# VH-VL binders against q20498r280to473: the designs that were tried, part 32

Target 1, 194 residues: q20498r280to473
Amino acid sequence: LELTDLYMRTGKKVPVIVEKCCASIEDQGIVTGIYRQCGIQSNIQRLRAKFDSGAEPDLHEFGQRDIYSVSSLLKQYFRQLPNPLFTYQAYPKLIEAFEKEDSLSEKVESLRFSLETMPEAHYRTAKFLMEHLTRLCKSKSLTDMTSKNLAIVWSPNLFRPPPTLNGADTHLLSGLNVHTAICDFFIENSESLF
Short names: E, the ipSAE of ESMFold2; O, the ipSAE of ESMFold2 at other seeds; V2, 0.75 times the mean of E and O plus 0.25 times the DockQ between their complexes.

## First folded at step 18 (VH-VL; framework fv_relatlimab)

Design j6 (at its last look DockQ between E and O 0.03; V2 from the best seeds 0.00; counts 0 for: pae E 15.7 > 2, placed apart)
Fold by ESMFold2, look of step 18:
Formats: sequence, structure tokens, C-alpha cells
Structure j6 (fold): chain C 194 residues (1-194), chain A 120 residues (1-120), chain B 107 residues (1-107)
Amino acid sequence: as target 1 above (194 residues)
Amino acid sequence: QVQLQQWGAGLLKPSETLSLTCAVYGGSFSGYYWNWIRQPPGKGLEWIGEIDHSGSTNSNPSLKSRVTLSLDTSKNQFSLKLRSVTAADTAVYYCARVRDKSSDSWFDYWGQGTLVTVSS
Amino acid sequence: EIVLTQSPATLSLSPGERATLSCRASQSISDYLAWYQQKPGQAPRLLIYDASNRATGIPARFSGSGSGTDFTLTISSLEPEDFAVYYCQQHFDSPFTFGQGTNLEIK
């Protein structure tokens, strides 16, 4: 289900699964390798099935059993969005703004402008997630997860290059390393970007 | 094969504390979730709560204020205390195991049951 | 909390007959349903988990089906030892709850 459609159905701009998983991670997930370590696959599938059925599972209970299943599910949720969090439409503008050789303040301004073009549900969810990751970076001595480490594991789930029929455009819009770099920039600068 | 053996006092007066212990034989104790379920005579089953190897607990909200779950990992035992009992707490009490290490709450092994009677 | 309603309350059948026991959940629980058999003076015995998976050592005549809110336990050909009380239990959300039971009795 697309974020905009979920917003229209529920009236919530940030999906419940995102809010609940982030809260659970901030409560119980200040542990080594959060978001890097994968949960037990059976736990992830059970938690996913509960959310898919429309239930609101007790994530405190699940987190006590396997907090890495909560973090794994959240990454999976974003990876499976039909339109990624940083939408196909915004993607080329975000990459162009990030890769342009600008001062920090000019880069922030350009990225902020491009982020504000996203649909409301995408913008609010991106703000929520980036603020969560920024807060989590404050615990890096406990988790071993710096902003760069978080960006490495998160960027594949947040950015997808749009499909294109023109092969020439693909080389400008693709690259795993740029996705990590822009994600790291978003985490480090979320206060000024959102 | 895993075996659960349980014991504790079977006759209580109102306001006393119910105390039951379950010992685990023939299998791993760590990495599992250990549960208590009760059944009033001639009635259905009620889940009381669970405790894992780390000592983390989750209890039925209807009983939570009176329930204490505890663990003795050196003896492979776990215990239930239910404070301030009344006649409504008369039931057969079972200890039980959850099959999976961290995911599910179906009960694959059960203790033999202990009838606890609270005089009215 | 999730309420499980079993039907019928009592089912009277003869050995060799097919038994069909129903369990209905007050909300969707996906396939997170277990079935137990209990004989007088004994602890419950796990028959089925995840709606349709037989527990170790359970004869093939026991089968489970359903998802969402409606679940069924079927015993294809009753044996004398199958006359007992049967409970369903949801393992979807805490507090984990049981149905009120179906008494399968000999005609």
C-alpha cells in the first residue's frame, strides 16, 4: 500500500507501524548493531503477519523477545513501499541537489526545497524516520552505529532510482554509494532539512 | 523429551499468597518462554503470564497487580506467586512451555497441574 | 482482548463418525490459532498450531483449517480415545486467550 493511500484511509500521516517500531527501538533497541543485525526470520514473519492482519501488536512484548526483529521489519516495510520513501519523482532532484558542488548552506536549501515537493505522507514520514535515526546516533557508544553505519543499512530501503526507458539517464540516477552518502547527510542534518 | 514437574501448597485461606514452582527436565531451559495457565474446576483456561530466561515478564492485565513471576536459572525452575487470593482463584494451575525461543505462545509441554483450593 | 467462541458447546457422535469443531475470533488473528485436547484429570494436549500444523505425534485424522476469524478442527474418523474436551487458543496477541471448549461426547 502507498503511503499517500494509507494516509487517506487512516487519517495518519505517519504509518502506525513506523511510529510503533521507532518507539520500540528507542525504548528497547539501544543495543549493539541495531538495524545492522538481522532478527530471527520466523520472528520477523510473525510480527509482519500481525501488522498485515490490521492488528496492533504489543511491540514491548516482541522487543523483549527479539528487538532485532522489530528493526528488521521496519527496514522491510520501507523497502517494500511501491513508491519509496524518497519518492521516484523527487529522487532525481534530490540526487542532483546533493551531488552539485555547493556550500553546505546552499546544499541544505536545495535539498529542503526538493523534500518539500514530496506528498505530505512521504514528507512527514521521512521527517519522523530521519529524526528517529538522528536521536539514535546519540547512543553510538552503546550501539556501535554511527550516522554512516545507519546510512549504509538504511539507504537501500529508502531510495530506488525511477524506471527509465532512456539508458543515458540511468547512469546519472543510480549508485549505491550516493544513496549512502545522501542518507548520511539527511541523518546528520535532519534538523535543518525538515 | 521435555518434562515439567510442578509443586506448591494446594489449600489456602483468603488473603494468603499462592506460591507454585515448576522445574524443567529433559530439555533446554534457556531461550524459552515459561508460562502459567489456570483452569477453574469445570471451566475454561485462563493465561496468567510468562517469563523468559532473562527474567522479562508479561502478565494477563486482569491479574497483573497480584502476580509475581520469577526464575531460578541455576535450578531450571520458574515460579508463580499470586497475592491476596479469594475463592475465585480456586483452579488447577499449570505450568507450560512455549515451543519457539522468541516468537510464539502456543503451549507444547504442560506440567501435571496443581489443584489450588481457596476456602470461601 | 480477543474473544474466541467455540461451537457447538457439546457434540455427541459415535466412533467412526467425522467431527467438525468450530472456533470464531472476535477479530482477525491471521493463522495464529492452536487447538488442544483435554481429558478428565489431565493437562491439555497440543494438537494443532498455526491453524493447520499438527504437533509432533498427533495422528493424521486430526486436521485444522481456517484463517482470519473462522477456524475448524476436523477429526476424520473418531476413535474411542478422541472423546474429550477441545479448546482453541489464539497466540496472536497478549493476553493469550482460549475458547470456552467443545465437549465431544460419545452418543
Scores: ipSAE 0.000, ipTM 0.483, lowest interface PAE 15.7, mean pLDDT 86
Fold by ESMFold2 at other seeds, look of step 18:
Structure j6 (fold): chain C 194 residues (1-194), chain A 120 residues (1-120), chain B 107 residues (1-107)
Amino acid sequence: as target 1 above (194 residues)
Amino acid sequence: QVQLQQWGAGLLKPSETLSLTCAVYGGSFSGYYWNWIRQPPGKGLEWIGEIDHSGSTNSNPSLKSRVTLSLDTSKNQFSLKLRSVTAADTAVYYCARVRDKSSDSWFDYWGQGTLVTVSS
Amino acid sequence: EIVLTQSPATLSLSPGERATLSCRASQSISDYLAWYQQKPGQAPRLLIYDASNRATGIPARFSGSGSGTDFTLTISSLEPEDFAVYYCQQHFDSPFTFGQGTNLEIK
């Protein structure tokens, strides 16, 4: 379900699953390798089924048993979006802005402009997620997850090249490397970007 | 400079349909969310709903069953219909824009307002 | 639905005085709060967005602060044209809601 459509159905610009999982991770997930370690697959599937039914499960008890299933579910949610969080439409502009600008201030300004062109539900959810990840970086001594480590595990779930661009833009030889770099930049600079 | 100009029927009887239109001048219509807000005389403001350039809508649950929002991109206009009005629908109705083409949910430009009175 | 409660309902002050208007949300809304001024017979005018950002063309005597549930609009030195009703509005979640207003009376 597209984020804009979900917003129109629920009136919430940030999906409930995103809000609840982020809150759960900030409450109970300051643990080694959060987002890097995978949860138990059966727990992930059960939790997903509860959210798919329209339920809003109490993640406190669930998280006490398997917090890595909460973080795994959240990554899976973003990976499965029909239009990625950083939309197909914004993707070329974001990559160009990130690679073209040399100085930090120019890169931030250009990226901010491009991010603001995204639909409101995508923008608000991106802001929410990046701020969540920025807050988690403050706990890196407890989690072993720096901004770069978080970007490595998160970027595959947030960026997909548009189908029409994928074959036409061969100078992006290591798309995953670029996605990690821009994701790391977003986490490090979320305050100024959003 | 962006300007919102609104018009529509100001006097209605109960059970009629309120119909208002807002036209956008001096700026882009695409990339924004277009909203309706109302204010009963001497009272506060109530958000009615919004429509985007694709025609997708989001409405206040308290009014959703009676509200229809629409747009005409060829004229840079958007419209409100409120069915089955009662005296409680007497208010000044405003159209408004959410700021910037990236959009947020606060209203930077407002129409002049249209007083709609429902009597009988 | 997020309820915004403004206080005081009426604030009577003289020109040159400092006005402090409060808005409290029924749940945390982060910094997603806007302030509007409405003069008689006119549409609301945006003053502050995202709790503390002054809208373009708004005089520097207007400032906003707060986050979470408690927010404040301050007018540092009241001018006669500041006589109006002031509304806060949350833009955190739909339905977007307004406070009931604070009537700022001159004199």
Scores: ipSAE 0.000, ipTM 0.541, lowest interface PAE 13.0, mean pLDDT 86
ESMFold2 (binder alone), look of step 18: mean pLDDT 91; pTM 0.934

## First folded at step 19 (VH-VL; framework fv_relatlimab)

Design k1 (at its last fold request DockQ between E and O 0.96; V2 from the best seeds 0.82)
Fold by ESMFold2 at other seeds, look of step 19:
Structure k1 (fold): chain C 194 residues (1-194), chain A 120 residues (1-120), chain B 107 residues (1-107)
Amino acid sequence: as target 1 above (194 residues)
Amino acid sequence: QVQLQQWGAGLLKPSETLSLTCAVYGGSFSGYYWNWIRQPPGKGLEWIGEIDHSGSTNSNPSLKSRVTLSLDTSKNQFSLKLRSVTAADTAVYYCARTRDKVSDDWFDYWGQGTLVTVSS
Amino acid sequence: EIVLTQSPATLSLSPGERATLSCRASQSVRSYLAWYQQKPGQAPRLLIYDASNRATGIPARFSGSGSGTDFTLTISSLEPEDFAVYYCQQHFDWPFTFGQGTNLEIK
């Protein structure tokens, strides 16, 4: 289900799965390699099934036995969105603003404008996730996960270039390289951007 | 006291479908995964697959194309079908339970076992 | 698939002796390793789960240890009823797998 459709159905700006998983990670997931290390596949799939059914999964138990299943599920959720978190529609503007602007102030302003064009559900969920990742960076001495490390593992789940006829052009590979850079920028500057 | 009792035909010809049923007594059917495990004569144990009370299944990739797991919640029963059997499928088949707890996929209760022989 | 390799294949001992059975996993299963006892004509009986926790009704002479890839089942003083085949089983991830067994036989 697309984020805007979920928001229209529930009235919640941030999906429950996102809120619950982020809270769980901040509670029990300040551990080595969070978001880099993968959870146990059976735990990931079983946790997903519990959320999909509307059940109340015991995230404290998952945190005790396999916290990496919670972080893996959260990344998977974003990867599978029909319209990515940073929408197809905003994608060209975000990339252009990031690559084109020289000064930090102008880059932040241009990115803010482009981010604000996203539908409310995408904007609010992006704000929530980036603020979560920014808070998590405060614990890098415990997790070994810097802003850059988080951007490496997160960016593939957050950005997709708009589809092109018969396949990706040469810029798809260039765009993938820039996805980490812009994601790192978002994590480092989330307060100014949102 | 939880008890698992199983039944089904024990003699098959090649290409037939193996069909076994396991009934659960003295305990809850929900909150668990219901498993099938087999043991060829003189050999070790092989996990076949699991089903939960909602009907969701997971099966050993080595057998998945031939395995169907099902349940009848009204009777607290679950069943195994294994299609296109060969002599390699000759084994004692067990039903078994695991708890629906994180990483608790150890088998605490087992059925009595059913020897299934596939004749040549 | 996580392969569990048990050693030795056969262990011949007398009552009163100490038995040490090994199980090695092809990749880390953390602490998610169980042990079972099986006698002829019977279903396996759970002995140990989570590497070191005894199941209900299992005598204190049975103990498990290890983590990661290397695990041990110890029977401190063998009783006549302990001569059987023993299997380890990883409960880490699908597909759940068993070792090939150690036959603990009376000398």
Scores: ipSAE 0.771, ipTM 0.907, lowest interface PAE 0.8, mean pLDDT 92
Fold by ESMFold2, fold request of step 24:
Structure k1 (fold): chain C 194 residues (1-194), chain A 120 residues (1-120), chain B 107 residues (1-107)
Amino acid sequence: as target 1 above (194 residues)
Amino acid sequence: QVQLQQWGAGLLKPSETLSLTCAVYGGSFSGYYWNWIRQPPGKGLEWIGEIDHSGSTNSNPSLKSRVTLSLDTSKNQFSLKLRSVTAADTAVYYCARTRDKVSDDWFDYWGQGTLVTVSS
Amino acid sequence: EIVLTQSPATLSLSPGERATLSCRASQSVRSYLAWYQQKPGQAPRLLIYDASNRATGIPARFSGSGSGTDFTLTISSLEPEDFAVYYCQQHFDWPFTFGQGTNLEIK
């Protein structure tokens, strides 16, 4: 289920699963290794099934018994999007803007412009998620999760290079650590970017 | 008071299909997982699988290719089929309940057990 | 799969004595461990869940403790009816697994 299609069906720019899981993590998930540690597989699958059925799962219960199932499900949701959160269409411009040797203020402006080219549902959901991760970084002494640690576990779920028609272009854009670096930058600078 | 009563044929030949049914009395059928567990004579217990009210199933990977779980919500019954049995499938088979609560996969009510013997 | 190893295999005691049964998991199951009692010809009976919570109707002489990989069932003063086989079961993740059992027999 593509984010723009969900928005058209529901009228909500940020998916309910994203809003509810982020709130649950901020309430009960200030724990060691949040987003790094995996939840229990049966809990993840059962929670997913409850969301897929349209039921409102009791996230307080999941948070009490296995908060890592909530965080695992949220990462899985983004990984499985047909068009990534940071869309295939915006991907080349985001990488280009990030890698250009500019001042911080110029880099922020270029990235902000490129982010604004994304469909509304992608833009608003990216804003929501990055602001969530920025808030979570304020608790790194309790979680052991810095912005870089969060970027390491989050970037594979948020960025995919477009399918290649020409391998040379993909090689210039496909550095695996660039996804972590740009994700870390987004977490550190979300207030100015969105 | 919740009670689980089970039935099915107790003597099979190799390659036949084991078929057992469990009926639930004195309680809600929804809000739970319905399980099958077996115990070879003189040995320990092995979880076979579960089914919920919606018909969603999960089975022990060791048996998954031979197991079919089903339910009949109108009768408050659920069933196990295990195809292509061998002598190694000789066991007492139990139905059992778990609550649909997070990490509450402990079995609070059990059926009386059915000995199924596979001849060789 | 998570393997549960119970010890001892057989425990021979007299009524009135204290019984201590152990269960060790091959990986952490947090607190998600249950204990069952089984008498010949009967289905298992749930005693303890979540490592230490007594099930409804279970006498206070039964208690459970432990977390992670090491768990203990204690019967503070054995009654004649307590001589049976005891199983631990992890309720952490699929596939749910049981220990091989401890036979608590009368000396």
Scores: ipSAE 0.774, ipTM 0.906, lowest interface PAE 0.8, mean pLDDT 92
ESMFold2, look of step 19: ipSAE 0.765; ipTM 0.903
ESMFold2 (binder alone), look of step 19: mean pLDDT 92; pTM 0.946
ESMFold2, look of step 20: ipSAE 0.740; ipTM 0.890
ESMFold2 (binder alone), look of step 20: mean pLDDT 92; pTM 0.944
ESMFold2 at other seeds, look of step 20: ipSAE 0.762; ipTM 0.903
ESMFold2, look of step 22: ipSAE 0.760; ipTM 0.898
ESMFold2 (binder alone), look of step 22: mean pLDDT 92; pTM 0.944
ESMFold2 at other seeds, look of step 22: ipSAE 0.766; ipTM 0.904
ESMFold2, fold request of step 24: ipSAE 0.736, 0.754; ipTM 0.888, 0.899
ESMFold2 (binder alone), fold request of step 24: mean pLDDT 92, 92, 92; pTM 0.943, 0.944, 0.943
ESMFold2 at other seeds, fold request of step 24: ipSAE 0.771, 0.769, 0.752; ipTM 0.906, 0.904, 0.899

Design k2 (at its last look DockQ between E and O 0.85; V2 from the best seeds 0.70)
Fold by ESMFold2 at other seeds, look of step 19:
Structure k2 (fold): chain C 194 residues (1-194), chain A 120 residues (1-120), chain B 107 residues (1-107)
Amino acid sequence: as target 1 above (194 residues)
Amino acid sequence: QVQLQQWGAGLLKPSETLSLTCAVYGGSFSGYYWNWIRQPPGKGLEWIGEIDHSGSTNSNPSLKSRVTLSLDTSKNQFSLKLRSVTAADTAVYYCARTRDKISDDWFDYWGQGTLVTVSS
Amino acid sequence: EIVLTQSPATLSLSPGERATLSCRASQSVRSYLAWYQQKPGQAPRLLIYDASNRATGIPARFSGSGSGTDFTLTISSLEPEDFAVYYCQQHFDWPFTFGQGTNLEIK
C-alpha cells in the first residue's frame, strides 16, 4: 500500500507503524548499533504479520525483549513501499539539487523546494523520520551511530531511482553512493529542510 | 487446565506417510503456536515445526520438504503429516504449546507422546 | 542452526548433593534458554525459561543462570525424584533446538 492511499484511508499523514516504531526506539532503543544490528528473524516476521493484520502490538514488550526487531521492521516497511519515501517523481530533482549546488544555503533551498513537491503523506512522513534520526544522533555516545552511520543503513530503504531503459544497473551503483550522502545531509540539516 | 491429547497410527512401512493429530482441551486455541517435536528412542529432542491459529507455519529446514502442518479450528485440533518415512523417523512424537508472545518459544504443555515405528 | 552442547553426558550423584549441569550454545541466544526434565516414559517437563525463571510449580531447589552462550542448571539439594534426563533448549530463533541431554543418575 502506497503512503498516499494509506493517508486517504486513515486520515493520518504519518503511518501508525512509523509513529509507533519511532516512539518505541526513542523510548527503549538508545542502545549500541540501533538500526545497524538486526533483530531476531522470528520476531521481525511475527511483528510484521501483526501489523499487516491490522493489530497494534504492544511495542513496549517487544522493545524489552528485542528492540532490534522494531528497528529492523521499520527499515523493512520503508524498503517495501511501492513508491519510495522520497518518491520516484522527486528523485531526479533531489539528486540534481544535491549534486549541483555548492553553497549550503543554495543546496538547502533547492532541496527544500524539491521536497515540497512530494505528496503530503510522503513529505510529512519524511519530515517525521528525518527528525527522528536527527534526535537519535544526539545519543551517538550511547548508540555509536553517527549521522553517517545512520545514513549508510537507512539510504537503501529510502531512495530508489526511477526505472530507466538505458542503464538502470549502472545508474543504481552510482546512485547508491549519492544516496548515503544525501541521506546524511538530510539528517544533519532536517530543521532547515523541513 | 490445558491438556493436549494426541493420536495416530503407530506402525508404518517405509515410504508411507506419518499422520498424527493433537486435540486441545481446557484453554484457548488462539494466542499460541502449536508445535510438533520428536524423540528417537533413547535419544534427544528435535523440533519439527509450528502452526498458528491463522494457519501460518514454520518448519525445521531438515524436515521441511516432507512436513505438512495443518489445523482444524472448529475442533481445536492440529495435525502433522510426514511423508516418505524411513527407519530414521522412528521416534516418540509430541505435540506441544508455546505462547504467542515475543521470545516465549518455550514449551509449557506437552501431549502424552505417540510412538511411531517404521519397520524394515 | 544453533547447536546446544550439554555437559557432562552423565552425572552420578546421591540424594542431598548439589547438581550442576552445563549447556553451551554455538552462538549467543541472549537469555532465551529453557531447561526441561524428562523421566522414562514421560513427556518433558518445563523447569526454567529465560535462563533463570522457574516455571509454575517448580521447586525452589531448581535454579538457572547464564547468558549469551554459557548456561547452568543447578539443583541445590537433590531429591530422589530429581534423577532424570535434563535438556536445555534455546528459544531464541527458528529452528528451535535442544541439547543432547545430561543423564542425572543415582550413585
Scores: ipSAE 0.642, ipTM 0.849, lowest interface PAE 1.2, mean pLDDT 91
Fold by ESMFold2, look of step 19:
Structure k2 (fold): chain C 194 residues (1-194), chain A 120 residues (1-120), chain B 107 residues (1-107)
Amino acid sequence: as target 1 above (194 residues)
Amino acid sequence: QVQLQQWGAGLLKPSETLSLTCAVYGGSFSGYYWNWIRQPPGKGLEWIGEIDHSGSTNSNPSLKSRVTLSLDTSKNQFSLKLRSVTAADTAVYYCARTRDKISDDWFDYWGQGTLVTVSS
Amino acid sequence: EIVLTQSPATLSLSPGERATLSCRASQSVRSYLAWYQQKPGQAPRLLIYDASNRATGIPARFSGSGSGTDFTLTISSLEPEDFAVYYCQQHFDWPFTFGQGTNLEIK
């Protein structure tokens, strides 16, 4: 389900699965390699099914036995969105604003402007997730996960180039590197961007 | 306390469909995964698959294309169908229970077993 | 899939002796390993789950240990009813798999 459609169904600007998983990670997930290490697939899929049924499961038991299933589920959720978190529509504007040779303040302003064009559910969820990742960076001495490490594992789940009708230049290697760089920038600058 | 009683045809010809049913007595049907496990004569155990209260299933990839799992919550029963059997499917088949808890996929109660022989 | 290899294949001992059975996983299953006893013509009986937790009604002479890839079932003093086949099972992830068994037989 699209984020905007989920918002219209539930009245919640941030999906329950996102809120619950982020809270669980901040509570029980200050552990080595959070978001880098994989959870157990049966746990991930069963937990996803509980959320899809409309339940609001208490993640305490999941965190005790397999916190990496909670972090893996959250990444999977974003990977599987029909329109990615930062939307197909905003993607070209965000990449252009990030790659332009500008001062830091001009870059932040351009990115903020582009982010504000996204539908409200996407904007609010992006704000929530980036702030979560920024807070998690404060624990990098315990997790071994710097903002760059988080960007490496998160960017594939957050950015997808729009499908091209022509097929030209849709999968340049440099595009993958820019996804990590822009994600790192968002994590480091979330307070000024959102 | 909890008892699993199973039944079904014990002799099949190649290409037929194996069909077994397991009934649950003395316990709740919800809150568990209901499993099928088989053991060829003189050999070890192989997990076939699971079904939960909602009808969601997961099966061993080696068998998935031939396996259908189903349940009847009104009768506290669940069933296995295995299509297109061969001699390799000759085994004792067990139903078994696991808790619907994270990483609790150990089998605490088992049915009595049903020997299914596929003759050629 | 996760392969479990049990050793020895056969263990011949007398009542009163200590039995040590091993199970090795092809990859880490953390502590998610169970042990079962099976006698001829019967379904398996759960002994141990989570590597070291005895199931309800299992005598204290049965104990499990290990984590990661290496696990041990110990029977501290064998009783006549303990001569059976023992299986380990990983409950880490789909597909759940069993070891090939250790036959504990009377000497």
Scores: ipSAE 0.662, ipTM 0.858, lowest interface PAE 1.2, mean pLDDT 91
ESMFold2 (binder alone), look of step 19: mean pLDDT 92; pTM 0.946

Design k3 (at its last look DockQ between E and O 0.99; V2 from the best seeds 0.81)
Fold by ESMFold2, look of step 19:
Structure k3 (fold): chain C 194 residues (1-194), chain A 120 residues (1-120), chain B 107 residues (1-107)
Amino acid sequence: as target 1 above (194 residues)
Amino acid sequence: QVQLQQWGAGLLKPSETLSLTCAVYGGSFSGYYWNWIRQPPGKGLEWIGEIDHSGSTNSNPSLKSRVTLSLDTSKNQFSLKLRSVTAADTAVYYCARTREKVSDDWFDYWGQGTLVTVSS
Amino acid sequence: EIVLTQSPATLSLSPGERATLSCRASQSVRSYLAWYQQKPGQAPRLLIYDASNRATGIPARFSGSGSGTDFTLTISSLEPEDFAVYYCQQHFDWPFTFGQGTNLEIK
């Protein structure tokens, strides 16, 4: 289900699964390699089924036994969105704004403008997630996860180029590196961007 | 005091469908995964699959194409069907319980076992 | 699929002796390993879960240890009723798998 459709049906700007998983990670997930290490597949699938059924599972037990299943599920949720978190529609504008050789303040301003073109559900969920990741970076001495490390594991789940290919597309080939870079920039600058 | 009692046909011809049922007595049916495990004569144990109270199932990929798991919550019963049997399916079949807790997939209660023989 | 390899295949001991049974996993199962005892004509009986936790009603002479890939079941002083086949089982991930068994027989 698309984020805007979920918002229209539930009235919640940030999906329950996102809120619950982020809270669980901040509570019990200050551990080595959070978001880098994978959870146990049976735990991930069973937790997903609980959320899909409309239940609001208590994540305390998951946090004690397999916190990496919580973090894996959250990444999977974003990876499976029909329209990615930062949307197909905003993608070209975000990439262009990031790649321009502007001053830091102008880059932030241009990215803010592009982010604000996203539908409300996408904007609010992106704000929520980036702020979560920014807070998590404060624990890098315990997790071994810097903003760059988080960007590496998160960017494939957040950005998808629109389905258009013209053979040797130089922009498409360079997009893989830029996804990590822009994600890292969002994590480091979330307060000024959102 | 939980008891698992199982029944079903013990002698099959190749290509027939194995059908076993397990009834749960003296305990809650919800809050657990209900499992089938088999043991060929003189050999080790093989997990077949699980079903929860909602009817959601997961099964061993090696058997998945032939396995159907089902439940009847009104009777506290769950069932295994294994289609297209061969002599390789000859085994003692057990029903067993696991707690519906994170990473608690150890089997605390077992049925008495049913020997199913498939002629060759 | 996680393969569990038990050793030895057969262990011949006398009552009063200490038994040490090994289980090795093909990949880490963290601490999610269980041990079972099975006597002829009976279903397996759970002994140990989470590598070292004794199940309800299991005598204190049974203990488990290990983590990751290497696990041990120890019976500190064998009783006559302890001669049986022992299986390890990983409860880490689907499909749940068992070792091939160690036959603990009376010498």
Scores: ipSAE 0.756, ipTM 0.900, lowest interface PAE 0.9, mean pLDDT 91
Fold by ESMFold2 at other seeds, look of step 19:
Structure k3 (fold): chain C 194 residues (1-194), chain A 120 residues (1-120), chain B 107 residues (1-107)
Amino acid sequence: as target 1 above (194 residues)
Amino acid sequence: QVQLQQWGAGLLKPSETLSLTCAVYGGSFSGYYWNWIRQPPGKGLEWIGEIDHSGSTNSNPSLKSRVTLSLDTSKNQFSLKLRSVTAADTAVYYCARTREKVSDDWFDYWGQGTLVTVSS
Amino acid sequence: EIVLTQSPATLSLSPGERATLSCRASQSVRSYLAWYQQKPGQAPRLLIYDASNRATGIPARFSGSGSGTDFTLTISSLEPEDFAVYYCQQHFDWPFTFGQGTNLEIK
């Protein structure tokens, strides 16, 4: 289910799965390699089933026994969105704004403009997630996860080339590198961007 | 106290379908995974699969194409069907319980076991 | 799948002796390892879960330890009723798997 459709159904601009998983990670997930290490597959699938049923599960016991299942599920949720968090529609403008050789302040301004063109559910969810990741960076001495490390594991789940974007294998590799860089930039500059 | 009582046909011909049922007494049916485990004569144990109260199932990939798990909540019963049996499926079959808690997939209560023999 | 290898295959001891049984996993199962006892003609009996927690009604002479890939079951002073086959089982992930067993027999 697309984020805008979920918002229209529930009246919530940020999906409950995103809110609950982020809260659980901030409470119980200040651990080595959060978002880098994988959870147990049975726990991930069972937790996903609980959310799919609409039950709003209590994540306390998952956090106690396998917090990495919570972080894995959250990444999986974004990876499986029909339109990525940073939408196919905004993608060309975001990439163009980020790659332009501008001053920091000009780059922030251009990216803010492009981010604000996204549908409200995408904008609010992106703001929520980036702020979560920014807060998590304050614990890097405990997690070993810098903003760069978080960007490496998060960008494949947030930025995807449009299906019609054809190119050589070098374009695909180049696109993946820029996704990590722009994600890192968003995490480091979330206060200015959102 | 919780008891698991199991039954079903113990002698089959090749290509038939193995069918076993397990009834749960003295406890709640919800809040648990209900499992089947088998043990060939003189050998170790193999997990077959699980079913929860909602009917959601997971099974051993080695058997998945032949396994059907089902439940009857009105009778507190759950069942195993294993299609297209061969002599290799000869084993004692157990039903067993695990708690529906994170990473609590240890089997605290077991049925008495049913020997199923597949003749050739 | 996660393969559990138990050693020794057979352990011959006398009542009153200490038994140490080993289970090694092919990859980390964290602490999600259980131990069972099985006597002829009976279903397995849960002894230990989460590597070191005794199940209800299990005598204190049974203890478990280990994490990751290497686990042990210890019986501090063998009673006659302790001679049986012992299995370890990982409860880490699907498919749940068992070791091949250690036969603890009377010398």
Scores: ipSAE 0.756, ipTM 0.899, lowest interface PAE 0.8, mean pLDDT 91
ESMFold2 (binder alone), look of step 19: mean pLDDT 93; pTM 0.947

